# Designs tried in a protein design chat: miniprotein binders against p81326. Part 38

Target 1, 226 residues: p81326
Amino acid sequence: MLHFGGFIMEINHISKILEKEREEYIRNKVEEYLKQGFSKDDAVNKANQSWRTYIGHRIQDVIYNLLKKFLKDSGLKVTTDKALNNRNLPEELDKVKRLIAINYGEYLFLPDADVIVYKVENNDIKIIAIISVKNSFRERRFETTYWKLKLKESPVTSHIKVFLATPDKDNEISYKCPNGKPKKMRIILEYELDGIYFLKEDFEETEKAKHFGKIVEDIIEISKKL

## First folded at step 21 (miniprotein)

Design KM1
Fold by ESMFold2, fold request of step 22:
Formats: sequence, C-alpha cells, structure tokens
Structure KM1 (fold): chain B 226 residues (1-226), chain A 83 residues (1-83)
Amino acid sequence: as target 1 above (226 residues)
Amino acid sequence: SEERRKIYELLWEAFYLLWEARFLAEKGDYEEAIKKLEEAVKLLEEALKEAKELGNEELIKMVERLLKRVKELIEEIKKKLEE
C-alpha cells in the first residue's frame, strides 16, 4: 500500500490549479460561439458542455494510459470504447467488442465502457473489467449501474467487473452520510457496482470505495481468478 | 492563446507523471518514482515560466505551491529509499 500523505499528493489540488484556466476557457469559448452567431444563453451552455467534454476526455486518456502501462507486465491489455467504434477494427478488438455488446433485439450496443481491460489466452479473449469515467453526476447519474445490471443478465458477461472512476470534484458521492443523512447516489452506486475509484484523497473509503491508486492491484487479483 | 494552451498541456502531462510516480511507489519502485516526480518538476517549472510571462499571479502562486509539494514528496521518498 502506497502512502504519499494527503497533504502532499492530493489530486483535488491538481484540479484546483486548473480552475482558473477553466474560467478563462469558458470565457473564450463563449466569445467564439457568440462570433458564430449563437445567442448568449446557447453560447454559455455550449461552452460549459465543451469544458466538461474536454475534461472528461483528458481524465479518460490519463486513466487509459496508466492502466495500459501498469497492467502490461501482468499480461493484461487495455482498450477504449472509442477504439472499438473505429471503422477499421482489427480482429482482436472486434472480438472484444462482440464480447461486451448488449443485445437489444435487432440492435447491439456497447455499454458505457470508457476503458476496457481484457486478456488473451490461447487466442481466447477474456474481458476482465470495464471502467466508466465520470466527472459529473447531474445527468443520467445511474447510467453505470444500468450497464452493470445488463451485463449481469447474461452468463457470458456476468463475470465482467464494472468500476466507476471519478475525481468527484463537486463531492456528489464522496461520503455515504455527509450530514448524518444517507446520500442516495453514493449508496446505490456502491451497492450495485463492483467498485468506485476516487481520483482524490478526500472521500469515505470502504471495501468497494477506494483510492484510484488501488485499481491496478485489484484488477490483477481479479484476472488471476479468471 | 498559445501560452495558455502550453500551460494546460504541461499541467496535464505533470498530472500524468504524478500518477505514474504514485503507482511506481506503490510497487516499491522508489527510484523510478523519483525520476517521474523530477520530470514533473521540470514541466511545472516550465509552466511557471509561462505563467510569469502571462502575468497571471493566481496561476503563478498555484504552480509554485504545487512545485513545493512535489519537491517535498521527492525528499520523503528519498528517505524511504535510504532505508
């Protein structure tokens, strides 16, 4: 177990460094959208959405690259839902895509699976875990739990661990009972998912709610049981 | 602006290096963790230079605070390595 001290290595502190740049980003994007002819209200909404997309993409990239780097020596491979939606899909990734797709009658859809961890043994592919990356829970707050429940419905996907990785910048799920009252979103997410991994120091740690630094060890242990 | 974009990229790269160092130190690989933290220091020093050219005093203070904390972490890990 690694200990850096919360005072010294606080991820939320890194996020705070970027806060002033966020405000300038929003301001610049609003001006750009206004020049394109959008109304002020539309420009503000688009700018805020652009920042959320930008941050979500950057966090997902960090998580992808960290997992890819630190899981390779254990024989584990990592891909993304973006890579699986590419037009020219190599055979290996096409198999990964088919192994996580959910059947809706005439349609097949990928779950919300920002990052996918799998292994290859004797040309067989085993999906180990899916990590959903969330910055905000205002919209579709239980999307990840829906996908976990859908994966549990089939014996071919029921073994797949579904994790949520989040900086939880706005402290929406960091504590179970922040004012002595149960936080519904945290309780339900922790109950239904296989784990929640926080990219910050200030949260209530439980058996399922852990610091993101623990995710590599956890995935490796799971892969050994498969 | 070009300077603000450069600062953003430097901060994200440093953020990644800080996480690399954390995973390396968790494995007990303290020498490599220190190397990653030292790389992060170089990037943060460059970000500080760019922030000073912009005259953004709030950003300057934030980067200086982070630099101090990363350097303190390097020294803490060096003590563990000497054990």
Scores: ipSAE 0.675, ipTM 0.884, lowest interface PAE 1.0, mean pLDDT 84
Fold by OpenDDE base, fold request of step 22:
Structure KM1 (fold): chain B 226 residues (1-226), chain A 83 residues (1-83)
Amino acid sequence: as target 1 above (226 residues)
Amino acid sequence: SEERRKIYELLWEAFYLLWEARFLAEKGDYEEAIKKLEEAVKLLEEALKEAKELGNEELIKMVERLLKRVKELIEEIKKKLEE
């Protein structure tokens, strides 16, 4: 397996540069919120939250577009939970929506699915994988795990692989036992999910914890078994 | 500023291209990987130009370093293609 160490280094470097956007972004947002009549403290807090949302979307979009592009030639399609949140869906997407829905008795709800990978064969849709994209794990740390477990409860959805993709900039889940102390979040996420893909180099690699560069191959392989 | 925004947009696009190149290289499409990296270089050069116009020394240094490294990466891949 070609270790493209060079790519990883450059990607990490540009990521660091992009993080500097935060300072300017925060400043601008603080000013905006101050003009709206918020206190300085509130403005700062809101600006920080806005930044987290912004950066999360940017990374998600990158991942989505990459997966869309590189899975296309294999006949695989991608969509998002947002695209499914429409009253008027094309037939294909309506089927996708139904095939990922989780039963709560009287109600069906969709799992959080930043990216949904599926294939169409003879007008039948097979859901292959759901990818959750997280930039940080400050909030809703085990939400992805919850959805994985819920998907396992139904024979309709039990086959769906659930992956986490993250840059993990704060090293929250990069290592299992840093300094000899087990990181609960890493251990649980790795145990419950089908895979964790890191958009970084500095992490503990395992069978389930891999570099993001491997995600396309893994998804294609899974798709062949369905 | 609008100029800063432009710089970061260029960097985000370059970020995407670097990942695209990485995936292309992973599947053995090195020629296409190089093309994407070259596109990234163009974006980074533009970003550098804008950074210089802004006079942000830190950003200039960071972009310059990145630009250099991406160019080096291109050369590394080219060498592999020649083998």
Scores: ipSAE 0.788, ipTM 0.913, lowest interface PAE 0.6, mean pLDDT 91
Fold by OpenDDE base, last read:
Structure KM1 (fold): chain B 226 residues (1-226), chain A 83 residues (1-83)
Amino acid sequence: as target 1 above (226 residues)
Amino acid sequence: SEERRKIYELLWEAFYLLWEARFLAEKGDYEEAIKKLEEAVKLLEEALKEAKELGNEELIKMVERLLKRVKELIEEIKKKLEE
């Protein structure tokens, strides 16, 4: 087996270069908002928010495209929650939407699902996994666990695996007990979710916490059991 | 600047290709992995060219380093295939 160390190192290097994009992006956006008449403080806040959205979409798109490509040969399909938020859905996507919906009595709501992996067998759709992509854990730290727990409450959705994919740039969940102190977020996320996949090398690996490079294999294996 | 944006777009594309190559390598498809890495090299070379035109020394150094490492990775994989 090729020591993946080389790949990992280069990916990390690009990631560092791309982080420099932030400084430039923020500067440009601040200037733009200042020209629009916003205060300096408002401009900075808006720029930061814009960056978070931008970088989140970029990472999500990369993950989505990778999964789409590498799961295709196994007969697996991918979609997103955004793609499901249409009034006129194709029959297949309409079924997918219904199969991930969570019951709140009078209402059905969809979980946050950046990537949805499913298969079609004999015109029947089976949802395999939902992948949540998080670039940072500053906001809504346990949102993914909430959705996992909600999905478990129904026999219709209880089989759906929920994974978290993250670069964890701030090392918020990379280690369970750094310096002997338990990281509550890591421990809870790992306990409640079916897996955490890191787009980085510097993390504590466990049965559930793996490198993102393993996600395709894991999903394929799950799909064979469904 | 539009030029800076182009550089970062190239880097994002290269980022994707590196991941793609990694997944290919994980599957044992090393030949295809090499092809993706070679594509990434082309993008990085273009990014380097643009960075030089902009005169951004820091970006130049970073891209040069990355380019070198990706080339080294290709050679490492090739060597293993000959083994």
Scores: ipSAE 0.787, ipTM 0.913, lowest interface PAE 0.6, mean pLDDT 91
Fold by OpenDDE base, look of step 21:
Structure KM1 (fold): chain B 226 residues (1-226), chain A 83 residues (1-83)
Amino acid sequence: as target 1 above (226 residues)
Amino acid sequence: SEERRKIYELLWEAFYLLWEARFLAEKGDYEEAIKKLEEAVKLLEEALKEAKELGNEELIKMVERLLKRVKELIEEIKKKLEE
């Protein structure tokens, strides 16, 4: 069995190089916002927010493309909430959209669903999993948990697995009890969600907290039971 | 600069390829994994060239190190396949 240690080290190294992009990105954005007439402080804040959005999309795109590729041979399909935000959807995607909708009485709303995995069997669509991708947990720390709980409330959506994928660069949820102190966010996320997948090596592994490399196998296994 | 942007785009593509190679290796598709790693090497070599043109010493060193390690990884996998 190839020790995946080599892959891990190189992935970590390139991630560190990519983090340096932040410095250059922020510098350029600050300059841009200053030219637009913003104060230095406002320019810095806006640049930081822009970076968070940018890097979040980059990671999400990587995860989406990987899942799409490696789930294809199993007959599983992948889409995104963004793809569902269209007035004119293909029939298949329109069905997917309806099957993940949450009932609020007079209104239906979609959960945050960065990646949606589903299968088509006998012309019926079955939603398998929703993957939320988070680069950092500074904002909306329990949003994914909220959506998981809401999905559980309906027999239509209760079977849908909700996973979190994160590099957790700031080690916000990598360990449950570092130095004997419980990390509330890790404990709650792990308890409420169906799994957490880390795009890193330095984390506390549990039954629900795994390396991102395991997500494909886990999703395939779940799909066979549905 | 446009050149810096190009370097980081190459690195993002290489990042994806490294993950792809890992998933392939996990499935036991080592030959395909090697192909992806070789593609990554090409991207990294291009990134290195661009970094040298920019004269960014830190980036040059980091990319050189990464390039070396990816090549070593390829050789390690090849050796295991011959075993």
Scores: ipSAE 0.785, ipTM 0.911, lowest interface PAE 0.6, mean pLDDT 91
Fold by ESMFold2, last read:
Structure KM1 (fold): chain B 226 residues (1-226), chain A 83 residues (1-83)
Amino acid sequence: as target 1 above (226 residues)
Amino acid sequence: SEERRKIYELLWEAFYLLWEARFLAEKGDYEEAIKKLEEAVKLLEEALKEAKELGNEELIKMVERLLKRVKELIEEIKKKLEE
């Protein structure tokens, strides 16, 4: 009854208004970098990189706060990779950090886990899912699948669901066969990940590719099985 | 640009409220969804005020159109409550 008609126009419209921020942001940043002595080409590249960081943080904050609010009554807790990089970690978060870390010999790295969902039962912490937030797929197309594969290598992390959340405004992965031919990025991401959640209305829905509005139900269902 | 940054802060908060209302509506919490949409209207009205102070005609038109649509959405949800 409220699948699309109630929110499609409004969410799409405000997203279009927020896209206007990009042009102003880039213009201001290019001017700043030019004053710092960078070439025009370098200034543009740095400005675009700065925008990707900025917009990623904005979308991540929205996702974090939505999940934190709507998972709370199911006994699920939510944190972020940024919170886990704090030097004064609470013991609970220190355990979360260690439970998702990947070992690379003498180095230990966190996967690309922008938002982490976990539960606490008795004195145990169980990681339920990590959500990677991506606004664009130009340079880091399969990073999320790499992290899923790394987590699958160990029986202690293989249960962790790896989701991708994206507005995908440029339609880089919105459709499996947009011109009658398979879109490699969409096919591989959907195959390897546990789910793709779109923060827009216009995309091809499948069992793994869903509207972001379904992510709370999916996480709750998964948590009941663990 | 500081006032333009303030406008986008208000718009990001409204974006969050629109998504929050969607999650509330998905779980059948229509009364709370309406409350969140009404909060979004207040933020959008403030953003419109700031856009008018800057004289940004494009933002003014876009925010006015969004305001109208959000108010229509509130009425749509109210009708579903009575069905």
Scores: ipSAE 0.748, ipTM 0.892, lowest interface PAE 0.8, mean pLDDT 87
Fold by ESMFold2, fold request of step 22:
Parts: structure tokens; C-alpha cells; sequence
Structure KM1 (fold): chain B 226 residues (1-226), chain A 83 residues (1-83)
């Protein structure tokens, strides 16, 4: 087996370097917004929001590209909510979009899904899983569980696995009972979702809470049962 | 500056390669995992060069430490492969 301690050291160092990027990014954006005439408080708030968007897209792109590469030999395809929101969708993606849409009477909305895994069998499309990518849980803590519950309400979507992928750098959900007290966010997320995949080594592993390195094997196994 | 942004682009590419190597190793594809780690070393060496040109001492030390750890990981995998 690969030495996991070695991966912990690399990931911890790259995370420290990315915190340095955050500091520089925030500083530069604050200066930019001040030059545009925003107040100091508004500039800081906008800079922090800009960083959250930037880092979220960076991590989502890494996850998307890893899944695309390592699922392709199993006949599985991967797309994103961004791709599904394009106005001129290819027919295949338009079918994917329709198969995950949730109705609210006269309105249809996509679940908050960052990455979607599906397969094509004789031009029939089967949605396997959606993966929500969360960098922090400061806000919108349970949005992913809401979408899981909505997908369970329809026989068309009830089979779709809903996963959460997170670096959880601030240890908001890494342990179920840190210091002997249940962490509500971790307990509820693990209970309601089909899995939580951590992009780090320091977390409490369970049947549903695993290292991100296990996600490809899990998705392939699920796809063979569908 | 544009040079500073280039350093972080190289570091993000290395980050992707480190994860790619992790997935390859999970599959037992140790030879290919080593190749991806060696590619990451080259990117980190380029990032280190750029950091030195800017005189960013903190970033230099961080990248040097990461480089050392990745090279050690390559040797660990090579030894496991020989077994």
C-alpha cells in the first residue's frame, strides 16, 4: 500500500501555500475595489466573496478533471452545473439536465450540483451521482441535504447518489464527536447524504465518510448495480 | 503581479498532479503515479525559480519543503514497487 503519511505532508504543505495565495488575493482585491470607489468595509466584503468564488471554482475544476479522467475507462461520463446552464446545450447534456431537474409547480430548477456523473447505454442516459463541492460551512450548511431529500421524492431521481466533497480546512465536519460533544453538522450531513469525501487525511472515517481517493471505486461499484 | 500569478498557477497544476498520483497509486498503477509525481517536481522547481526571482522568502521556503516531501514520496513508492 502507498504510505498515507507522505500524502498528508504534501497536502498540508500545499494548503499552507494556498493560504498564502488567499492573503495576497484578498489584499489585491481590496486595493482594486478601493480604487473603484467602494468603502473599506464594502471592499473587504467583496474581496472575501471574490476569493470564495475563485477557490471554489479551482477546487471544483480539480475534482471534475480527476473524475472525468478516472471514470472514463468504466464508461462513465462527467459534466458540471456550469456546462448544463449553457443556452445551447448538446442533445446529450440537455437530456442530463432534464433527468436531474426538480419541479416546483410551474418552475424547474437544477439541484445545487457542482459535478454530475452519468452513463449512456444504447442512447439511454442514467444519472449515477451528483457531487457538491464545499470549501467551508460558514453559510448554507445543509443545502446539499435539501437537494438529496428533493431527489428522493421522485421515482425518476430517487436512485441518484448525493455526495459531498470537501477539504474541510477549518475542521467544521471532520469529527462526529470532537471533545465528546456531537458535531451537529457532521452528524446530519453524514446521516442524510450518501457519502462525504474529504480532500485531506485528518478526519474521522466511517462507512459514509471517506478519503476522496475512494470516490472513484465507490462510483464505479454503484454504476454496476444500476 | 503577473509573475506572482504564474507561481500560483504552477502550484495549482502541481496540486492536481499530486491528486492524480494518489488515484493512480490507489489503483496500484505505481509506475504511472511516479511519473505524475516527477512531473509535479518539475512544476515545483519552476515555481521555486519564479519565487526566487521575486525574492519571496516565505514562499521559497514553503516550495522547497514541499519539493523535499514529494521527492521522498517518490522514493517511498519506488521501494514499495520493488517489493
Amino acid sequence: as target 1 above (226 residues)
Amino acid sequence: SEERRKIYELLWEAFYLLWEARFLAEKGDYEEAIKKLEEAVKLLEEALKEAKELGNEELIKMVERLLKRVKELIEEIKKKLEE
Scores: ipSAE 0.745, ipTM 0.892, lowest interface PAE 0.9, mean pLDDT 86

Design KM1
Fold by OpenDDE base, fold request of step 22:
Structure KM1 (fold): chain B 226 residues (1-226), chain A 83 residues (1-83)
Amino acid sequence: as target 1 above (226 residues)
Amino acid sequence: SEERRKIYELLWEAFYLLWEARFLAEKGDYEEAIKKLEEAVKLLEEALKEAKELGNEELIKMVERLLKRVKELIEEIKKKLEE
């Protein structure tokens, strides 16, 4: 068996290089916001927020493309909540949209779904999983959990697996009890979600907390049971 | 600078390829994994070239190190395939 550690090590290394992009990005954005008349503190805050959005999209795109590619041969399809935010959708995507919608009485709303995995069988669509991608947990820490719980409330959506994928660079949820202190967020997320997938090596592995490299296999397995 | 942006774009593409290779390896498709890694090497070499043109010593060193490591990884996988 190839020591997968080599791959991850290099991935981590390139990630560190890409962190240098952050430094430059922040510097440039700060300068831009200063020119717009923001205070230094505001400029820094705005720049950091801009970076979070940017890097979040980059990671999400990587994950999306990987899942799309590696699930394809299994007949599984992927889409995003963004792709569903259109008035005119192809029939297939319109069905997907309806099948992930959460009922709020008079209104239907979609959960946050960075990646939606589904299959088409005999013109019927089955939603398999929703993957939330988070680069950091500074904001909306339990948002994914909220959506999981809401999806669970309906027999239409209760079967949908909800996964979290994260590099967790700041080790916010990598360990349950680092230094003997429980990490509430890790414990709750792992408890409520169907799985957490880490784009890193240094984490506490459990039945639900796995390396991102396992997500494809897990999704395929789930798909076979539906 | 536009050149810096290009470098980071190459690095993001290489990042993707490394992950792709990882998934291929996980699946047991080591030959395809090697191909992806070789593609990544090409991107990294281009990034290195651009970094040298910019004179960013830190970036040069980091990319050189990464490039070396990816090449080593390729050789490691190749060796294992021959066994």
Scores: ipSAE 0.789, ipTM 0.913, lowest interface PAE 0.6, mean pLDDT 91
Fold by OpenDDE base, fold request of step 22:
Structure KM1 (fold): chain B 226 residues (1-226), chain A 83 residues (1-83)
Amino acid sequence: as target 1 above (226 residues)
Amino acid sequence: SEERRKIYELLWEAFYLLWEARFLAEKGDYEEAIKKLEEAVKLLEEALKEAKELGNEELIKMVERLLKRVKELIEEIKKKLEE
């Protein structure tokens, strides 16, 4: 087995280079917001927020495209919650939307689902997994857990696996007990979710916490049991 | 600058290709992984060219290092396939 250490190092290195984009991006956005009449402090805050949105979309797109490509040969399909936010959906996507909807009495709402993996068998759609992509855990730390728990409440959705994919750049959930102190967020997320996949090497591996490189195999295996 | 944007777009594309190669390697498709890495090398070479034109010494050094490492990775995989 090729020691994947080489791949990992290069991915990490390019990630570090891409982080340098932040400095330039922030500078340019601050200048833009200053020209719009914002204060320096407001400009900086808005620039940082803009960066978070930008980098989040970039990572999400990479993950989506990878999953789409590598799951295709197994007959699995992928979509997103954004693609489902349309009034005129193809029949297949309309069914997908209905099969992931959460009941709130008079209303149905969709869980946050950056990537939705499903298969079509005998004209029936089976939802396999939802992948949430998080670049930072500064806000809404347990939102993915909330959706997992809500999906478990219905026999229609209880089988759907919920995964978290993250680079965890700030090492917020990379280790369970760094320096002997339990990381509440890591422990809870690992306990409640079906898996956490890290787009990095420096993390504590467990049965549920794995390298992102394993996600395709895991999803395919799950799909065979459904 | 538009030039800087181009460099980072190339790097994002290379980033994707490195991940693609990683997944291919995980499946045992090492030949295809090498092809993706070679595509990444082309993008990195273009990024390096643009970085040199921009005169950003830090970026030049970082991209040069990455380019070297990706080339070394290709050679490592090739060597293992011959074994």
Scores: ipSAE 0.788, ipTM 0.913, lowest interface PAE 0.6, mean pLDDT 91
Fold by OpenDDE base, last read:
Structure KM1 (fold): chain B 226 residues (1-226), chain A 83 residues (1-83)
Amino acid sequence: as target 1 above (226 residues)
Amino acid sequence: SEERRKIYELLWEAFYLLWEARFLAEKGDYEEAIKKLEEAVKLLEEALKEAKELGNEELIKMVERLLKRVKELIEEIKKKLEE
C-alpha cells in the first residue's frame, strides 16, 4: 500500500509557503487603508481582519471543490449556506434549506454550513453532513458545536453529521493535552462534533480526529447507512 | 505586485492539485494522482520562474524545495506501481 506520508509532507510544505502570502497581503492592505485615511493602527487591524477573511475563503473553496469532485461519483451532492441564502431557490436547494433549518419557535434559522452534503433518492433529499471550515479559532470557537447541538434537538436534523475541517496552523486544537495541559477547545469540539478533520500531519489522531484525506470515505460510508 | 500575486495564485492552484492527488491516491487511482502531481510540478516551475524574476530568495528556496519534493513523490509512486 502506498504510504500517504509523502503527500502530507508536501501539502504541509506548500501550506507553509502560502503562509508567507500573509506578510505581503498585510503590507499591501495596510498601504491601501493608509491611503484611505486610516491611522496606522487602524490600517493594521483592518488588514489583519481582511486577511482572516481572505484566507478563510481560500481554504473553504479548496475544501468545497475537493468534496464536490470526489463525492460526485458516489451520487452525492454538495452546496453551501451561501448558495442557500437566496429568496428564489431551485426546488432541490429549497428542500435542502428546509431540511437543515433549526426551529426557534416562531422562527427558523440555518446553521453555519460551509459545505452541505446531501443525496437525492426517489426525489427525496437526505442531508448527510455539514462541514464547517475554520482556519483559526480566535473567534466563535464553539459556534460549530452550538449548531451541532441545535441540529441534534430535532428528529428532522438529528441524523445530520457535523464535521469540522481545519488546517489548525496555530495548533489550537491539534492536541488534547499538550504538555499535560488540557486544550479545552479540542476536547469540547471533539466531544460535541461528529468529527474533526485536519489538513495537516502533526495532530493527535483519535476516532473522531482524522486527517482530512479520510473525509470523503467517511462521508460515503455515512451516506450508505442513511 | 502583480508578480507576487501570480506566484501565490500558482501556489494555491498547486495546493489544490496536491490535495486532489492525495484523494486520488486514497481511492487507489495512482495513475491519475501522478498526473495531478505532474500538473502541480508545472505550476511550481512557473512559480519558481516568477520568484526568481522577483528576486525573493526565501520564496525561491522554498519553491525549489517543494518542487524537488513533489518530483520525488512522483517517482516514489511510480516505483510502487512497478512493484
Scores: ipSAE 0.788, ipTM 0.913, lowest interface PAE 0.6, mean pLDDT 91
Fold by ESMFold2, look of step 21:
Structure KM1 (fold): chain B 226 residues (1-226), chain A 83 residues (1-83)
Amino acid sequence: as target 1 above (226 residues)
Amino acid sequence: SEERRKIYELLWEAFYLLWEARFLAEKGDYEEAIKKLEEAVKLLEEALKEAKELGNEELIKMVERLLKRVKELIEEIKKKLEE
């Protein structure tokens, strides 16, 4: 019907404008920290840390709100790791928290999940998918795959799909074999995860690596199998 | 500056609305997609006004280009509804 190339190009264009925000954000934060008496080196480190927190939350909020809106008519509900860490959890969210928890003997820890999709049927909760949101891959490159492997160890969590959503602004995982050489990070992430969803246009599409615009349709289809 | 921060807040909200409209259009909900794109246009027009008041030529050009494209997309969807 409508050519989605126009949407993709306009979405990518505004995303690029928003990436320009980083330079201004860091500059302003460095000046703010310098005025507070921090050294130049400390101010720069704090500014970069502040940016990572800021941009991660902004992208996560977009993804959370889109999924919540477009999955509700399919009987699917959405929450976040931040919401599950609140001390005053409704019973439903407390059950979600317990259902994604990873067992380390007598200890119970939550995976690093950013957005969680679940459904409620006959007063039972079924976790469908966890979406990890990564803005860049400078650090903690394979943490998402670690959590997928841990979820696979228990029969109560082994069905949970683990997706990665990323703008991949530095092209760290956009292609499997650039210049004929395997990109370890892309190869391992694609092998271990259930899907990678790119918030950009320029990447190598595969059965598991898709444009973010496909994520709602994919989650709905997966929920029908469960 | 606070003026620059306001511009980026408007752009983040427009970013969300563009994605919303994209998903609506994929569902065939073209009237709602247009409504969301028109909301994005209002935010982009406000961002452009703020960028012009700051004299930020780079942001002005980037927002003007995006605004033009979004308006063209609205007209494309309206044309398809008339068919």
Scores: ipSAE 0.727, ipTM 0.888, lowest interface PAE 0.9, mean pLDDT 86
Fold by ESMFold2, last read:
Structure KM1 (fold): chain B 226 residues (1-226), chain A 83 residues (1-83)
Amino acid sequence: as target 1 above (226 residues)
Amino acid sequence: SEERRKIYELLWEAFYLLWEARFLAEKGDYEEAIKKLEEAVKLLEEALKEAKELGNEELIKMVERLLKRVKELIEEIKKKLEE
């Protein structure tokens, strides 16, 4: 296999250009909220919240479309938790929804899975993996590990691999001991999850913490064993 | 502004194409990777044109450097393919 270090350099470069969008986005949103009558402090807080939602959806769309495209030739299909929450589901997606739902007594809820990979064989559906997409870890730091633990509690869902995909631009989980002290979040996420995939090169690589470019190969291998 | 939003839409699409090319190259589909990079070049050229109309010197410089580097990457992959 040929390794192209040049690709990661160019992807890093365009990512830096996209960072300039943040300043412009927040400035425009602050102005919008001020016109709505919010105080400056409240407008800034709301603008930052709006940005986090926007950038999260952007990164998720990229990841979703990449996985959908590159898993298709292996007979693997991809959907999202947003699509599964639609009131009018095709039969196939309705089955996917039922197969990942978590039981809370009288209630059934979907895990907060951003991207779901599944396989269809002879009208049987097998959920292969869910991928949580996180741009920032300032809030809900361990949400993905909670869902992994809940999926492990049932024999119906215990086989489902739970991955985290992240650009991690602020290096919140990129290294285990970035200043000589253990980074709790990185250590727990790597321990509990089946894998972490970084959309950048600058991170501490391990058997579970890999470059995002390897996720397709890993998912295909898992699907062949299930 | 709406014009700055158009530039970032083009850049997000180019970001996706660069990742597409990366996955294609990883599985050995170098000719398809080049095609995706060439599509990205066209989007970056359009983004550069829009940035020049805005007069944003920093954005112009950054997009110009990226565009040059992507073109160089295309040539690098072509040389690898010929080996």
Scores: ipSAE 0.765, ipTM 0.902, lowest interface PAE 0.8, mean pLDDT 87
Fold by ESMFold2, fold request of step 22:
Structure KM1 (fold): chain B 226 residues (1-226), chain A 83 residues (1-83)
Amino acid sequence: as target 1 above (226 residues)
Amino acid sequence: SEERRKIYELLWEAFYLLWEARFLAEKGDYEEAIKKLEEAVKLLEEALKEAKELGNEELIKMVERLLKRVKELIEEIKKKLEE
């Protein structure tokens, strides 16, 4: 109602202010790369890549902290792929890592699982969901879908929900049929993943594509079925 | 520069607080949502002060508008609590 509408408007407004950071960040990075002797085209490409890494980490931190805070009273715990890559893991996190890792013969890799939600019951760990955080889809369009498919290949990981969380500022996946043409990326992501959660208001809502404000309730409901 | 970095750090924290207040309001925790919005107001006022010291007129106007709207949101939620 009005209080939710007000939050949506204010979150949209501060998001527009934060877009000014992009302009300043890229300008400074281009200058740095030009001083290193890169061509203008290379400097721009490298600056944009640097920005995508920076903004991805910013959004991931927000999502991680929100989920950690709002899931704790439901007995759910939250960790990150970065935490799982530490050399010395507590036993609990080592179990989390083993429960999501994918075996490639002599190699073991973690899926693209920026944020991991799990619960501990009777000394056992159950992975509830992994959330891939994407600010843009220009270079890693379907990586999250690949990881969902790999998790489905094993009966011990097939229950894990795979979500995508994104501001989608460039409207790359916000609508299924923009301008009357099917958007392959949105359609495939929505079909294969368990959910897409948008950190903005302007998107086509479906059973699987929802406002990020719904993610806590959805995760709690899923956890009760396990 | 360090001051431009500080402004955006304040704005990112305010962004987090707005989302936090959103989740609190969804749970019906309106008193806690107001507290988080009041924290966001303080950060936005600090960001506005820094933007004025830098003379960034566009950023000043955008933060002023946001600050006004967040204060209005706080009052709307307070009225809901009285009812």
Scores: ipSAE 0.757, ipTM 0.897, lowest interface PAE 0.8, mean pLDDT 87

